# Ledger of designs, part 3: VHH binders against Protein FAM237B (FAM237B)

Target 1, 88 residues: Protein FAM237B (FAM237B), of Homo sapiens (Human) (a0a1b0gvd1)
Amino acid sequence: DFEFQKGVLASISPGITKDIDLQCWKACSLTLIDLKELKIEHNVDAFWNFMLFLQKSQRPGHYNVFLNIAQDFWDMYVDCLLSRSHGM
Short names: E, the ipSAE of ESMFold2; O, the ipSAE of OpenDDE; V2, 0.75 times the mean of E and O plus 0.25 times the DockQ between their complexes.

## First folded at step 1 (VHH)

Design g6 (from g1 with D100E Y101L W102P E103Y F104W L105D G107F D108G Y110A; framework vhh_8ghr_2; at its last look DockQ between E and O 0.04; V2 from the best seeds 0.00; counts 0 for: pae E 12.0 > 2, unsure alone 61.2 < 65, placed apart)
Fold by ESMFold2-Fast, scan of step 1:
Structure g6 (fold): chain B 88 residues (1-88), chain A 124 residues (1-124)
Amino acid sequence: as target 1 above (88 residues)
Amino acid sequence: EVQLVESGGGLVQPGGSLRLSCAASGFTFSDYSYIGWVRRAPGKGEELVARISSSGGSTSYADSVKGRFTISADISKNTAYLQMNSLRVEDTAVYYCARELPYWDSFGEAFDYWGQGTLVTVSS
């Protein structure tokens, strides 16, 4: 679910959702997942369900883990987007 | 409610074998990337011994147990196993089954759910 995934990025940088291109997000998210050695067809939904778990968790530290992972995805997404937008 | 329950611990002689089981409830192995076995020896810190992906296709082991221990999973039974062969006195520890967070630099958290632990004693 793209809307939920945009929400993850918005938790790091409010307002960034206006600049997210759906097609580029899909391509870059698959690249990020591949770079993290996740299998696309099996692990993508499990990964986002895990992110939901971390976000909803009331256990101390889980929200910081959520933010750390979201921040890494944001940084890699920006790098991917710039690489694709301005040529390699 | 998420639960991990270990079984199979006990007393064995050096060179012996044991098989530990980890039964999961409240989630399926397909919901998470990795299940790990972590041990804590008396007076020592925690050591990640072995891990397995939910698909069973990827396994890794600590150098201290490589070639002696084998991790496996039965997805239909939602159960992970640790087969421990050629046991040594230094393998004496409480063994925990844990659900592993994705490998990321976290604020000190690698696992989100732990079993109660099962004691393995290797002595003559």
Scores: ipSAE 0.000, ipTM 0.144, lowest interface PAE 12.8, mean pLDDT 69
Fold by OpenDDE, look of step 11:
Structure g6 (fold): chain B 88 residues (1-88), chain A 124 residues (1-124)
Amino acid sequence: as target 1 above (88 residues)
Amino acid sequence: EVQLVESGGGLVQPGGSLRLSCAASGFTFSDYSYIGWVRRAPGKGEELVARISSSGGSTSYADSVKGRFTISADISKNTAYLQMNSLRVEDTAVYYCARELPYWDSFGEAFDYWGQGTLVTVSS
């Protein structure tokens, strides 16, 4: 559910209100699982469930991890959008 | 063959400006790659000073150069640039451009190809 996923990022990126490029969104989600070596299932839903977990966690440090990954996701996603717009 | 070629280095006075170029060949700027400018000052280790996604969408800077340096990319030319303003003596270094694959969120060294470097000397 992309609306759910957008909701997760809404707190850090107002630009998330735009329509989602599904290809970029999915690719970035999966890529970050690998890059961050997240111990979760390798699928988009798992990634965003994990992100939600971190966001809502009361454990110290989890929110910072959430912010870190969320920022990385947004940066990567924007890069993907731009690259696609240039035909690259 | 992947190749990165830096140019634009030279001697400049403090407060001056230089613009470095990094021409990439053997690969095309793409989504999850980055071009970084890494400098090595005499007697010091390497420092990643600026980084840009090959798509040009994301940039980052070391605190030491933030507000003075601007990294950019011309996708059509497969070239990255480093505009260096308000140069300081401590900016003196050999500046290398390097390709970073895949996406990397730290200022650590995750580069797979490097240019030959271009010397920037800031001196009165």
Scores: ipSAE 0.020, ipTM 0.237, lowest interface PAE 5.9, mean pLDDT 86
Fold by ESMFold2, look of step 11:
Structure g6 (fold): chain B 88 residues (1-88), chain A 124 residues (1-124)
Amino acid sequence: as target 1 above (88 residues)
Amino acid sequence: EVQLVESGGGLVQPGGSLRLSCAASGFTFSDYSYIGWVRRAPGKGEELVARISSSGGSTSYADSVKGRFTISADISKNTAYLQMNSLRVEDTAVYYCARELPYWDSFGEAFDYWGQGTLVTVSS
C-alpha cells in the first residue's frame, strides 16, 4: 500500500501528501536497496517495511540510519521529479 | 527487548550429529535481515558458519562446513536451526546465534543481537 509508504516518510517530510510520481517512487526505492546493500528482498514493499522497522526500532542508531536513508530517498526522488518535468 | 536463545549443544563423538536451535523473541522474522551462526574456538577468531534470511529463502555457508551443516528457519516458531552432521574435532567451539544488521554499517558492525552461546564439543 502506497499510503503506508507515504506514512513512513511523513515524519520527515510533511509535504509528501501531494500527488507523487509512482515511477520515481519505485525507482528510488529499488535503487536504495542496491546502493545501501540492504539485506532484503528487492522490491518496493520490502524497502518500506525495512524503513518502518528502522523507525520503530529500540536499538540505538537505527533511527539515525532511518533518517539517513529517508533523506537520500527524498533527495533522489526530488531530482527524479525535476528531471521528468524539466528534462530532455 | 530483542533476545536470541540457543540450545542443543553438547558432547558428541567424531562423525556424530547435533541440531542447534535459536529461539528469537522481541522481533518477528522478516525478509530484511539474516540470522547467522557464528562459532568461536579457543585461541581463534570468530567464524560465520552459516546464515539464512529471516524468511528462510536464502542461505550461505562457510567452506569449512559446506555439505555437513544445514541452516533452516521455522517462521511460525520464530526459530532458526543448525543441523550439524559428520562432526569433526575441529568443529569444537561455542556456537552463537546472531542477527545480522539489515544494512552495511560503515563502522564495521555485522551483527546487532547475540545469544549467550551453546558449547559443542567433538571428542573421542
Scores: ipSAE 0.000, ipTM 0.180, lowest interface PAE 12.0, mean pLDDT 77
ESMFold2 (binder alone), look of step 11: mean pLDDT 76; pTM 0.763

Design h1 (framework vhh_8h63_2)
Fold by ESMFold2-Fast, scan of step 1:
Structure h1 (fold): chain B 88 residues (1-88), chain A 120 residues (1-120)
Amino acid sequence: as target 1 above (88 residues)
Amino acid sequence: ELQLVESGGGLVQAGGSLTVSCAASGFTVSSNYMGWSRQAPGKERELVAGIYSGGSTYYADTVKGRFTISRDNAKNTLYLQMNSLKPEDTAMYYCARDLYEWGSEYFDYWGQGTQVTVSG
């Protein structure tokens, strides 16, 4: 669920709940599954369920993995937004 | 080829003890996060114990204080010592390797499992 997915990032990126670009959101989610070689189904819901799992995990290192992927997602998402605003 | 071969399962009385073993081939047990998961009929698979490459361990609340995970580098084998066994511990026990330490659903290699049945 898209509202649930936005909530996962809200803890590290205030304001992400405004006017989400669905194409950029989906493209960046799927790209990170491949880029990070994640062992999950190749779909947006699987990615955000995995992010929630990492965020809520008490295991050493999981939250650091969450932060690393979340930062990469935000950087890619912003770049995507900029490219689309320039009509690319 | 990578292999994980579990052994040591069987029938045991409630209150008894059992050790299951996992012999690894094609990689080094001490270089990876290794875990023991179990699945009872009609239930989802549960991670019960894990050991990080650095030697730190994890235990599920259901087994904490009763089960001990360990490894022997010379034998390249992972162990799960199970004490004070209960009927609810009856399950197929699986050994698994996790390159990323992400948890039971994200293990990249699984063994075939060994059945543990607790009566009583």
Scores: ipSAE 0.000, ipTM 0.136, lowest interface PAE 12.1, mean pLDDT 77

Design h2 (framework vhh_8h63_2)
Fold by ESMFold2-Fast, scan of step 1:
Structure h2 (fold): chain B 88 residues (1-88), chain A 121 residues (1-121)
Amino acid sequence: as target 1 above (88 residues)
Amino acid sequence: ELQLVESGGGLVQAGGSLTVSCAASGFTVSSNYMGWSRQAPGKERELVAGIYSGGSTYYADTVKGRFTISRDNAKNTLYLQMNSLKPEDTAMYYCAKEFGYWDDLSEYDYWGQGTQVTVSG
């Protein structure tokens, strides 16, 4: 659910809007799974369910992990958008 | 001390069904994120199904519609009901309580030896 995914990221980027580049979004999700060696099957739903779990967890440390991954995702997403703005 | 003991694996014919169980000790399954992962020889371990403390569930696309994760709070036990089994489902199945931090996911909270599921044609 895209609304859940945007809600997850709103904690670190309140300015996220409805006009999302879906190709960059999916590519960044898959890239984070690969780069962080999450040992989760290359499945976008699994990634976002894990992110939602981390965000909703009341356990100390889980929210910091969430923030670190969410920030990495947002940085890559912005980089993807910038690359595509020049036909890259 | 935390302990997870998997059981219920075995040999089953393609198209058959099997339920694997995970008995928990030292914590309550209803209060934690719980999951099932599997690993076939020579392949990476993959997350198959998960259940949040609030009851929401996740399934990998490869098993969605065939597998069902559930828990019995009175028995403090996690289950994975597997229907319409395929040879590709052959693997060692592990239950887990939470996953380690993203920078330390090699240290998953796996406390059991796993249970082998073998699906023959």
Scores: ipSAE 0.000, ipTM 0.118, lowest interface PAE 11.3, mean pLDDT 75

Design h3 (framework vhh_8h63_2)
Fold by ESMFold2-Fast, scan of step 1:
Structure h3 (fold): chain B 88 residues (1-88), chain A 121 residues (1-121)
Amino acid sequence: as target 1 above (88 residues)
Amino acid sequence: ELQLVESGGGLVQAGGSLTVSCAASGFTVSSNYMGWSRQAPGKERELVAGIYSGGSTYYADTVKGRFTISRDNAKNTLYLQMNSLKPEDTAMYYCAARYWSKYLTGPFDYWGQGTQVTVSG
């Protein structure tokens, strides 16, 4: 669940709130992807909901691409959060 | 079980070089984020370098151009090559691995025990 995953991110950066850090989000920008009739918007909720949709769909190739992008994105996002927590 | 074991620290003269290594067990270095952090006495822990699953790298401004992060997939080992060492590089160096579960329940960071690097002037 997305809210649970946000909580997990906050736990590895205890000095940072579980709310989305928009500066780190902007720094770690996601690519907009057009999958024929589907266009994912550049925001956290849409991204995670689309990942869950792809996981349950009959489009495993697209799911694997997003899985790799999601992993790298969240690694970069967490590093950004950790760099901003240096005073706590 | 996942284990990270650092080695290669020691004493070196200013201007010298050292390579520290991090041997991973129960974890694949080539498909996961890994990084190096350091902490000097009385100072905050600093992220020094990172390598992302796709091969992109990050370096702190304090070490950019002097340090190089790399991995050997066959040996399942992460390296930090440190050149042009300065006394201010003296610190305990920690290896970290970030694992993503296949269920995407969140990232989990694992830390090594650290290896001491001392640079004398």
Scores: ipSAE 0.016, ipTM 0.322, lowest interface PAE 6.7, mean pLDDT 68

Design h4 (framework vhh_8h63_2)
Fold by ESMFold2-Fast, scan of step 1:
Structure h4 (fold): chain B 88 residues (1-88), chain A 122 residues (1-122)
Amino acid sequence: as target 1 above (88 residues)
Amino acid sequence: ELQLVESGGGLVQAGGSLTVSCAASGFTVSSNYMGWSRQAPGKERELVAGIYSGGSTYYADTVKGRFTISRDNAKNTLYLQMNSLKPEDTAMYYCATSPEEYWEFLLSGDYWGQGTQVTVSG
């Protein structure tokens, strides 16, 4: 369920990012925004703070960016997790 | 509503000095984080200087020792004094009240201020 999965990502706080699979985190790419462009590549806490900023923003466009990033990240992250669990 | 108005840019020769200013409304500069970022055509936007609510400052290695960030509480204005200017300092300069404002510029292509163009010949 993608809606539930997006909700989980949206509720993740910087303090709990230690539970994220770092190999899959690094394998993820963003279609709308590149972590390198944000200058926060490999900085999970900065990424989650950025996501919280987007979610709390009163500008409609920012919430759409949040949803697009959340969906793309979750899709790529789950694909990576599945690939690793089925390494053969 | 927050408004930021950058000014003071212009054309200057290499080795020269220039001061850019950022006038804020709807916001108190003396008690908040303020920063300067810049972007040249075809290059990444970079944070060049910041001043925190407690008065401590940050400078990017590219400008450290040459640039000085300061605030005027009476005028509610942020300044960036730029000394020993180099051609690679040529850019549009923007001020921000938080890292979130920098992210907003990256996301929308829109900025809360117009920026001020600094051109260094040489």
Scores: ipSAE 0.015, ipTM 0.252, lowest interface PAE 8.2, mean pLDDT 68

Design h5 (framework vhh_8h63_2)
Fold by ESMFold2-Fast, scan of step 1:
Structure h5 (fold): chain B 88 residues (1-88), chain A 122 residues (1-122)
Amino acid sequence: as target 1 above (88 residues)
Amino acid sequence: ELQLVESGGGLVQAGGSLTVSCAASGFTVSSNYMGWSRQAPGKERELVAGIYSGGSTYYADTVKGRFTISRDNAKNTLYLQMNSLKPEDTAMYYCARGEYDILTGWYEFDYWGQGTQVTVSG
């Protein structure tokens, strides 16, 4: 559903998932404070690659916390992007 | 020098509660992934609780709803509050600092304390 959500975003506003929107990232980054120690880069590709890693079938259970945090971030980030696609 | 010192273990009746503590020196508890693992005689060691730098927590199914992991930043100390204790909770409890291993993509505990014994009797 990350693939599905990415497709939906591309349909609504082509290009909004191409690069990190720094204003929305800054607004939502507190939801990712637990992921800062994982050294993920500030770009959509790095985030997507990390999400794909978290969806692997064989991972320790304590990684489920990161999946939840990443999903919450993605929901907030998408909402921010959609708001800004209309100029406010 | 980096140190983790556990305390607070002891003998408790089934159904009781106990808090174990882990005092850290040489690094800050609030800046690291920290965890509590336990090992009973003849059993493999298991991770029972973890807390990430941002405050998110993990609990093993065996302790979920009964144990609470927390930290005191001023005292640089990690805690495990254990409620509704069962004989099956009898084990040596270890505090650990976790570090992200970029090569494997997993958290690995890179430093451990000496452990504190918790014994739960019927």
Scores: ipSAE 0.000, ipTM 0.174, lowest interface PAE 13.2, mean pLDDT 71

Design h6 (framework vhh_8h63_2)
Fold by ESMFold2-Fast, scan of step 1:
Structure h6 (fold): chain B 88 residues (1-88), chain A 122 residues (1-122)
Amino acid sequence: as target 1 above (88 residues)
Amino acid sequence: ELQLVESGGGLVQAGGSLTVSCAASGFTVSSNYMGWSRQAPGKERELVAGIYSGGSTYYADTVKGRFTISRDNAKNTLYLQMNSLKPEDTAMYYCAKRYSWFLSKGPSYDYWGQGTQVTVSG
């Protein structure tokens, strides 16, 4: 669901600027896409600003692969945090 | 109606293998984030494996390299292949579908199955 993904992505971005586990973030970013091609593998703000730009640039009704990548990235990040706390 | 039915649990000797399955109805496995969690006797429930809508996977450190999560879109079924089983893997294994996530609440698994018991003898 595009509206759901858009809402999740928007809510994530403000949170990332306040408190982030850099160990889990780096592990996830290196796994999902080759961020070296984008020169943003270590720049969290640039990564999320780029993803938000792609979201805003898409046309209604078209499948957006980048939104799915952003959702999968965040799901992996959260799962990493939960694994370290032995919870769900 | 949404439904998740786990199966495939049983008694297995240490070093053995077992596959547990989760048959889904009322929604499509390939379009959703799905996970496997377990609860060992006297312990809290823990997430051991996840598969995202895009096909990427997650594994807890305790099972990485031994367990494999997969799905069969034609059968609308989620699997967890468990190899090199240890007594410490003894637990009820639950299949979960994730509906939504927000920073203020964290990840949410909004539908759970009944579970299937896996017992590993030493």
Scores: ipSAE 0.012, ipTM 0.268, lowest interface PAE 8.5, mean pLDDT 66

Design h7 (framework vhh_8h63_2)
Fold by ESMFold2-Fast, scan of step 1:
Structure h7 (fold): chain B 88 residues (1-88), chain A 123 residues (1-123)
Amino acid sequence: as target 1 above (88 residues)
Amino acid sequence: ELQLVESGGGLVQAGGSLTVSCAASGFTVSSNYMGWSRQAPGKERELVAGIYSGGSTYYADTVKGRFTISRDNAKNTLYLQMNSLKPEDTAMYYCAADFYLEEWGSPSEYDYWGQGTQVTVSG
């Protein structure tokens, strides 16, 4: 869905990092660290810079890679938030 | 928090050797694409060597066979070993890191740059 994709794109903004649940963000970033052997050493800032590069890149395919990663991130992040908010 | 500090530059005679180093803090050199570029006065910045996270290397034709890029994981340091130096190798040498796809090696696309270390080759 296009509207869903727009929401995911907004959530990837660096400015939104300050409002993100850092525990869920870190867990999701660690899960996504192996992007075809791309090692980011569990660095949230490095992962964020990588996502920004993909989003702004004019190279063919980079934007599609960005969208796929953003979708996976959103699914994991929401699942993490739901687990925490429902108190177990 | 993230920092790149170059060192090891200096004056060397033509035909000599020199090693420049790049100490990284805030991230790990073995996990990122790393490169060395150089810029002589009045010239464009040139990418001379790069090393991908997987260990594959790139060298510009101007330095191929003379320069060797390497990493020391224990010291979190990137090196450029320069052999058979020529006066035209005289330049400010810059270390760069990027956290992107491994095929990205253009100097203009590097995410982080150090302040450089001067190498002067006398003739």
Scores: ipSAE 0.000, ipTM 0.097, lowest interface PAE 14.0, mean pLDDT 67

Design h8 (framework vhh_8h63_2)
Fold by ESMFold2-Fast, scan of step 1:
Structure h8 (fold): chain B 88 residues (1-88), chain A 121 residues (1-121)
Amino acid sequence: as target 1 above (88 residues)
Amino acid sequence: ELQLVESGGGLVQAGGSLTVSCAASGFTVSSNYMGWSRQAPGKERELVAGIYSGGSTYYADTVKGRFTISRDNAKNTLYLQMNSLKPEDTAMYYCATWEDYLFESGSYDYWGQGTQVTVSG
């Protein structure tokens, strides 16, 4: 559920979930699974369920890991948007 | 044999900088989750910085913006560059490897004796 995924990120960046590029969203999600070698299934839903787990976790450090990945996701997503708009 | 050997600690004045190193053998630094934890006397160990196999990093809020974790793949060595040091940074610093992305303290092993960092001020 895409609306669920948008909700997780919106908690740290209000308003960024409007008019999103779905292909960039999916590509960045899958790329981060690979780059960080996350021990989850290689699909978009698994990535955002993991992000929700980190965000809601009360264990020390998990929220900071969430913030790190969320920032990396946003940076990659913006880069993807620029590549598509510039024909790269 | 898998080993992690920390070095580079010492005495430094508040506001100063120091780099600690972790030489790895028996496995490849660039293909593992690795990081730095610290422990002050009478306190539990705290994870302060981590680096993932893909090169992404994690920092605890207490050190974010001041500390930088890095690795030299050719030397198979992990580093922690510590800037703007505070007395609260005084601790024994340990490097470790983790089996998963979460860096939970119960899910890793320490293979070093640590290196002492003392910040006066």
Scores: ipSAE 0.000, ipTM 0.191, lowest interface PAE 11.5, mean pLDDT 74

Design k1 (framework vhh_8k46_1)
Fold by ESMFold2-Fast, scan of step 1:
Formats: sequence, structure tokens, C-alpha cells
Structure k1 (fold): chain B 88 residues (1-88), chain A 124 residues (1-124)
Amino acid sequence: as target 1 above (88 residues)
Amino acid sequence: AVQLQASGGGFVQPGGSLRLSCAASGFTFSSYAMGWFRQAPGKEREFVSAISGSGGSTYYADSVKGRFTISRDNSKNTVYLQMNSLRAEDTATYYCAADYYGSEWLFEDEYDYWGQGTQVTVSS
């Protein structure tokens, strides 16, 4: 339920998020959901608040959405950080 | 409370093998990247290997590439380090660690939770 997800995101107050590498974040914009449609592309705080909501949601399917996005994002983000940290 | 319990260390001859395990509790295991670090007496702690939450991506220090394999079983909340072709230089206390966001997995200070460590001694 994409319309419901948009409504939930719109109601989420800004929260605490861990600092993230913005260049690697931008490289991960191609995820399993349309971040542009949710208007959270390039907004790392909104993205992590959305992920925390999905993780803690009691609604069927929300945790699976969280896992799929987290796995896709993590693999791309971590790979980007390795390429920059090693310098090779 | 979060718990990480490392085990599987021991004494082995050069060329031998060991499998380390790290059992996790108190958090959603599949949402955390897991790393292995090691520290020899009098030396800095160094990165050994890391695995993404899904297990889809793995990373290794150059000194262990081709010899060590990291894996995880999310159904058992456990990460493993299979160590083959062990050398005297691999002698260290091995630590497992968890990182929720994973900003810089090569750096020990970026990890959120740490296990107590397990000793590996490679000697003739």
C-alpha cells in the first residue's frame, strides 16, 4: 500500500539519524522503491525515519519492505564506501 | 541488552584451519552488518572481514583474501569466519562487531556493538 506509506512518511517528525556519506547515499538512489515518488531522494533523515517506521511497523508486509530496501541499500552503500576508503 | 558471543578459537599448527562463530542476541540481526577484527599483543586492532546484513556483499583485508571466508546465518543469528591456511601472523584475539548503519566498516570506531573476543594461536 504505497498511498498509505506516503501518508505515514508525511506524518513522521524529524528524528535522529547516524551521519552518512552523502556521495555514497546519492549513488544508492536506485533502490527497490521509488524514492523520488516518496520525495525522500537526497533526504537522508527522511529515508532513515521511513526505514525505522517500516522496521517497527506491525502492519503485514512492512517489515519485508524494510528488509528488501535495507539489503539493497546496504550492499550498494557499503561497496561505495569500500571503493573510497581503500583509495583503489 | 545486546550480546555478541565469539567462540571457536584455539591452538593450531601453521597450515591448519579453525572456524570462529559469533552468536548475537538483543537486536534484529539481519539489519546489521557484521565484522571481524583482530588484535595481536602490542599491536593496533585491525580489520579482517565484513558481511552485509543480507549476506550479499563480503569484504576482506588483503592479508586474509583467499584464505578466510565470512558467512552468516540470519535464521540462527550467527556470523562465522572460516580460517584456512593459518599462519603464525594470524595469531591474535578475534572480535566480532555489529554496525547498524555501516558508514565506514574498515574502522573499528564505527561499530556499535562488540563481542568479548576469542583467542587464536598459530604455532609449531
Scores: ipSAE 0.000, ipTM 0.107, lowest interface PAE 16.2, mean pLDDT 69

Design k10 (framework vhh_8k46_1)
Fold by ESMFold2-Fast, scan of step 1:
Structure k10 (fold): chain B 88 residues (1-88), chain A 122 residues (1-122)
Amino acid sequence: as target 1 above (88 residues)
Amino acid sequence: AVQLQASGGGFVQPGGSLRLSCAASGFTFSSYAMGWFRQAPGKEREFVSAISGSGGSTYYADSVKGRFTISRDNSKNTVYLQMNSLRAEDTATYYCAADFPYELWSSEYDYWGQGTQVTVSS
């Protein structure tokens, strides 16, 4: 659910998430991003809360799949932010 | 309009290999996760494999782990499924699908392609 995910993303950075929308997300190209840089730059404790929320919803046996999905999801969002300069 | 065209299916003996391709158009390919699903006649569609938009993460159903490999070429808007060590149980119509990356193993994807038939028989 995209509306549900926007609510969760707002807990990461209210400034970033205020300007995000589906069109921006879909228009951005995905790139590989270093999680260490994200932790330093954006104080991403709320990302781990989002990751834990997704883990609670995972299917049995999918722990590693879940971790990779959480990483990809965050990487895509940050790439979109960098491409569009949303709220930073 | 959005189009996904799967190809590469055919007849193969048990233990053989096939490579499926799915050519995509009409959307920003690199922003979407791609998945492969399969369905035998009269049975429910099941998840096979998925790949993130960047290609950095891949996911496999337990029944195909170690035998199948998913990959993508974003410069060609194409996703691939390399199928090795095929078994009679792999016989199905294979579908490619594109999803805005909510849940890669979910059967609810945004766009679905036409199927390609894979038959594994002696």
Scores: ipSAE 0.000, ipTM 0.129, lowest interface PAE 14.4, mean pLDDT 66

Design k11 (framework vhh_8k46_1)
Fold by ESMFold2-Fast, scan of step 1:
Structure k11 (fold): chain B 88 residues (1-88), chain A 126 residues (1-126)
Amino acid sequence: as target 1 above (88 residues)
Amino acid sequence: AVQLQASGGGFVQPGGSLRLSCAASGFTFSSYAMGWFRQAPGKEREFVSAISGSGGSTYYADSVKGRFTISRDNSKNTVYLQMNSLRAEDTATYYCAKDLFWGEYSPLYSDEYDYWGQGTQVTVSS
């Protein structure tokens, strides 16, 4: 559920719109699992469930991890969108 | 770059003692919990012990409780595992690991470890 996943990023993603580039969203989610060496299942749902866990945690350390990964996701996602626009 | 270097393994007789060390670099050491895990031939990797970033909280597997002691020296970026009253069943490769999460009580909530040392072999035999 992209609406749920967008909601997780809303606090750090000014300008996120209803339209999602599905290929960029999936690719960035899976890349971050590998890049951050997360010990979770290599799928988009596992990544966003993990992000929700971090966001809802009452521990300040977990929220900082959430913010760092969420910012990295947003930067990669925007870069992916720009790269695809160059092919038009 | 995050690096973890485990050392201190070797051969020891039953009832003997060893101290393992894990030297860490590339992150704010005092902010993260550290753990020790082990894997014997033909067995799954198992949790041994963990220590919070400050050193204030320690956790042990039932199989080692009372025999092993985890500690850390944040001034030296090193975590230790003091192993006493060693048994043949303790024979394994021992790995140190960095918790993915930070915070004083992260070992209570995290089974996620993002970086692992190369391992150090402990053999308990007569």
Scores: ipSAE 0.000, ipTM 0.090, lowest interface PAE 14.0, mean pLDDT 80

Design k12 (framework vhh_8k46_1)
Fold by ESMFold2-Fast, scan of step 1:
Structure k12 (fold): chain B 88 residues (1-88), chain A 123 residues (1-123)
Amino acid sequence: as target 1 above (88 residues)
Amino acid sequence: AVQLQASGGGFVQPGGSLRLSCAASGFTFSSYAMGWFRQAPGKEREFVSAISGSGGSTYYADSVKGRFTISRDNSKNTVYLQMNSLRAEDTATYYCATRSYWYLLGSPEYDYWGQGTQVTVSS
């Protein structure tokens, strides 16, 4: 559920607007799982549930990991959008 | 309320340099992308440069690549445009703008716009 995924990022993003690119969103989620070696199933649902766990954790180390992954996600998502606008 | 204040414009001779600043308030700065646009008299507003919220990604118009550098200081809520090797055709009012990551950074579809700062390149 994309509403769930958007909710996970709400603490660092000012919100989600219309016209999100679902292919880029999913591709970035899968790539970031591989990139970060999160030791979870290679699927989008497992990734976002893990992100929620990190965000809700009372341990500062967990929240810092969440912030780093979330920032990497935004950078990759923007790059994906630019690639599609150039027909790549 | 979201507020953007651009500054640092002025008169400069061809080949000179200027540094523009855009001070932001009213939102979580590090979560928004920032862009610079310019508009010369009688012309359409054009994209100049953009930077992602984290600062990890930067984008430039072909006309300014190698001459302009965009950067940001998230601790100061400020984005900068370092303009080197200025040319007469760089004369314009420069605007800073902010947007969420949901739009293409080179697109003119930005959510909030600041008041401009005038740059004049003339001998």
Scores: ipSAE 0.000, ipTM 0.158, lowest interface PAE 13.2, mean pLDDT 79

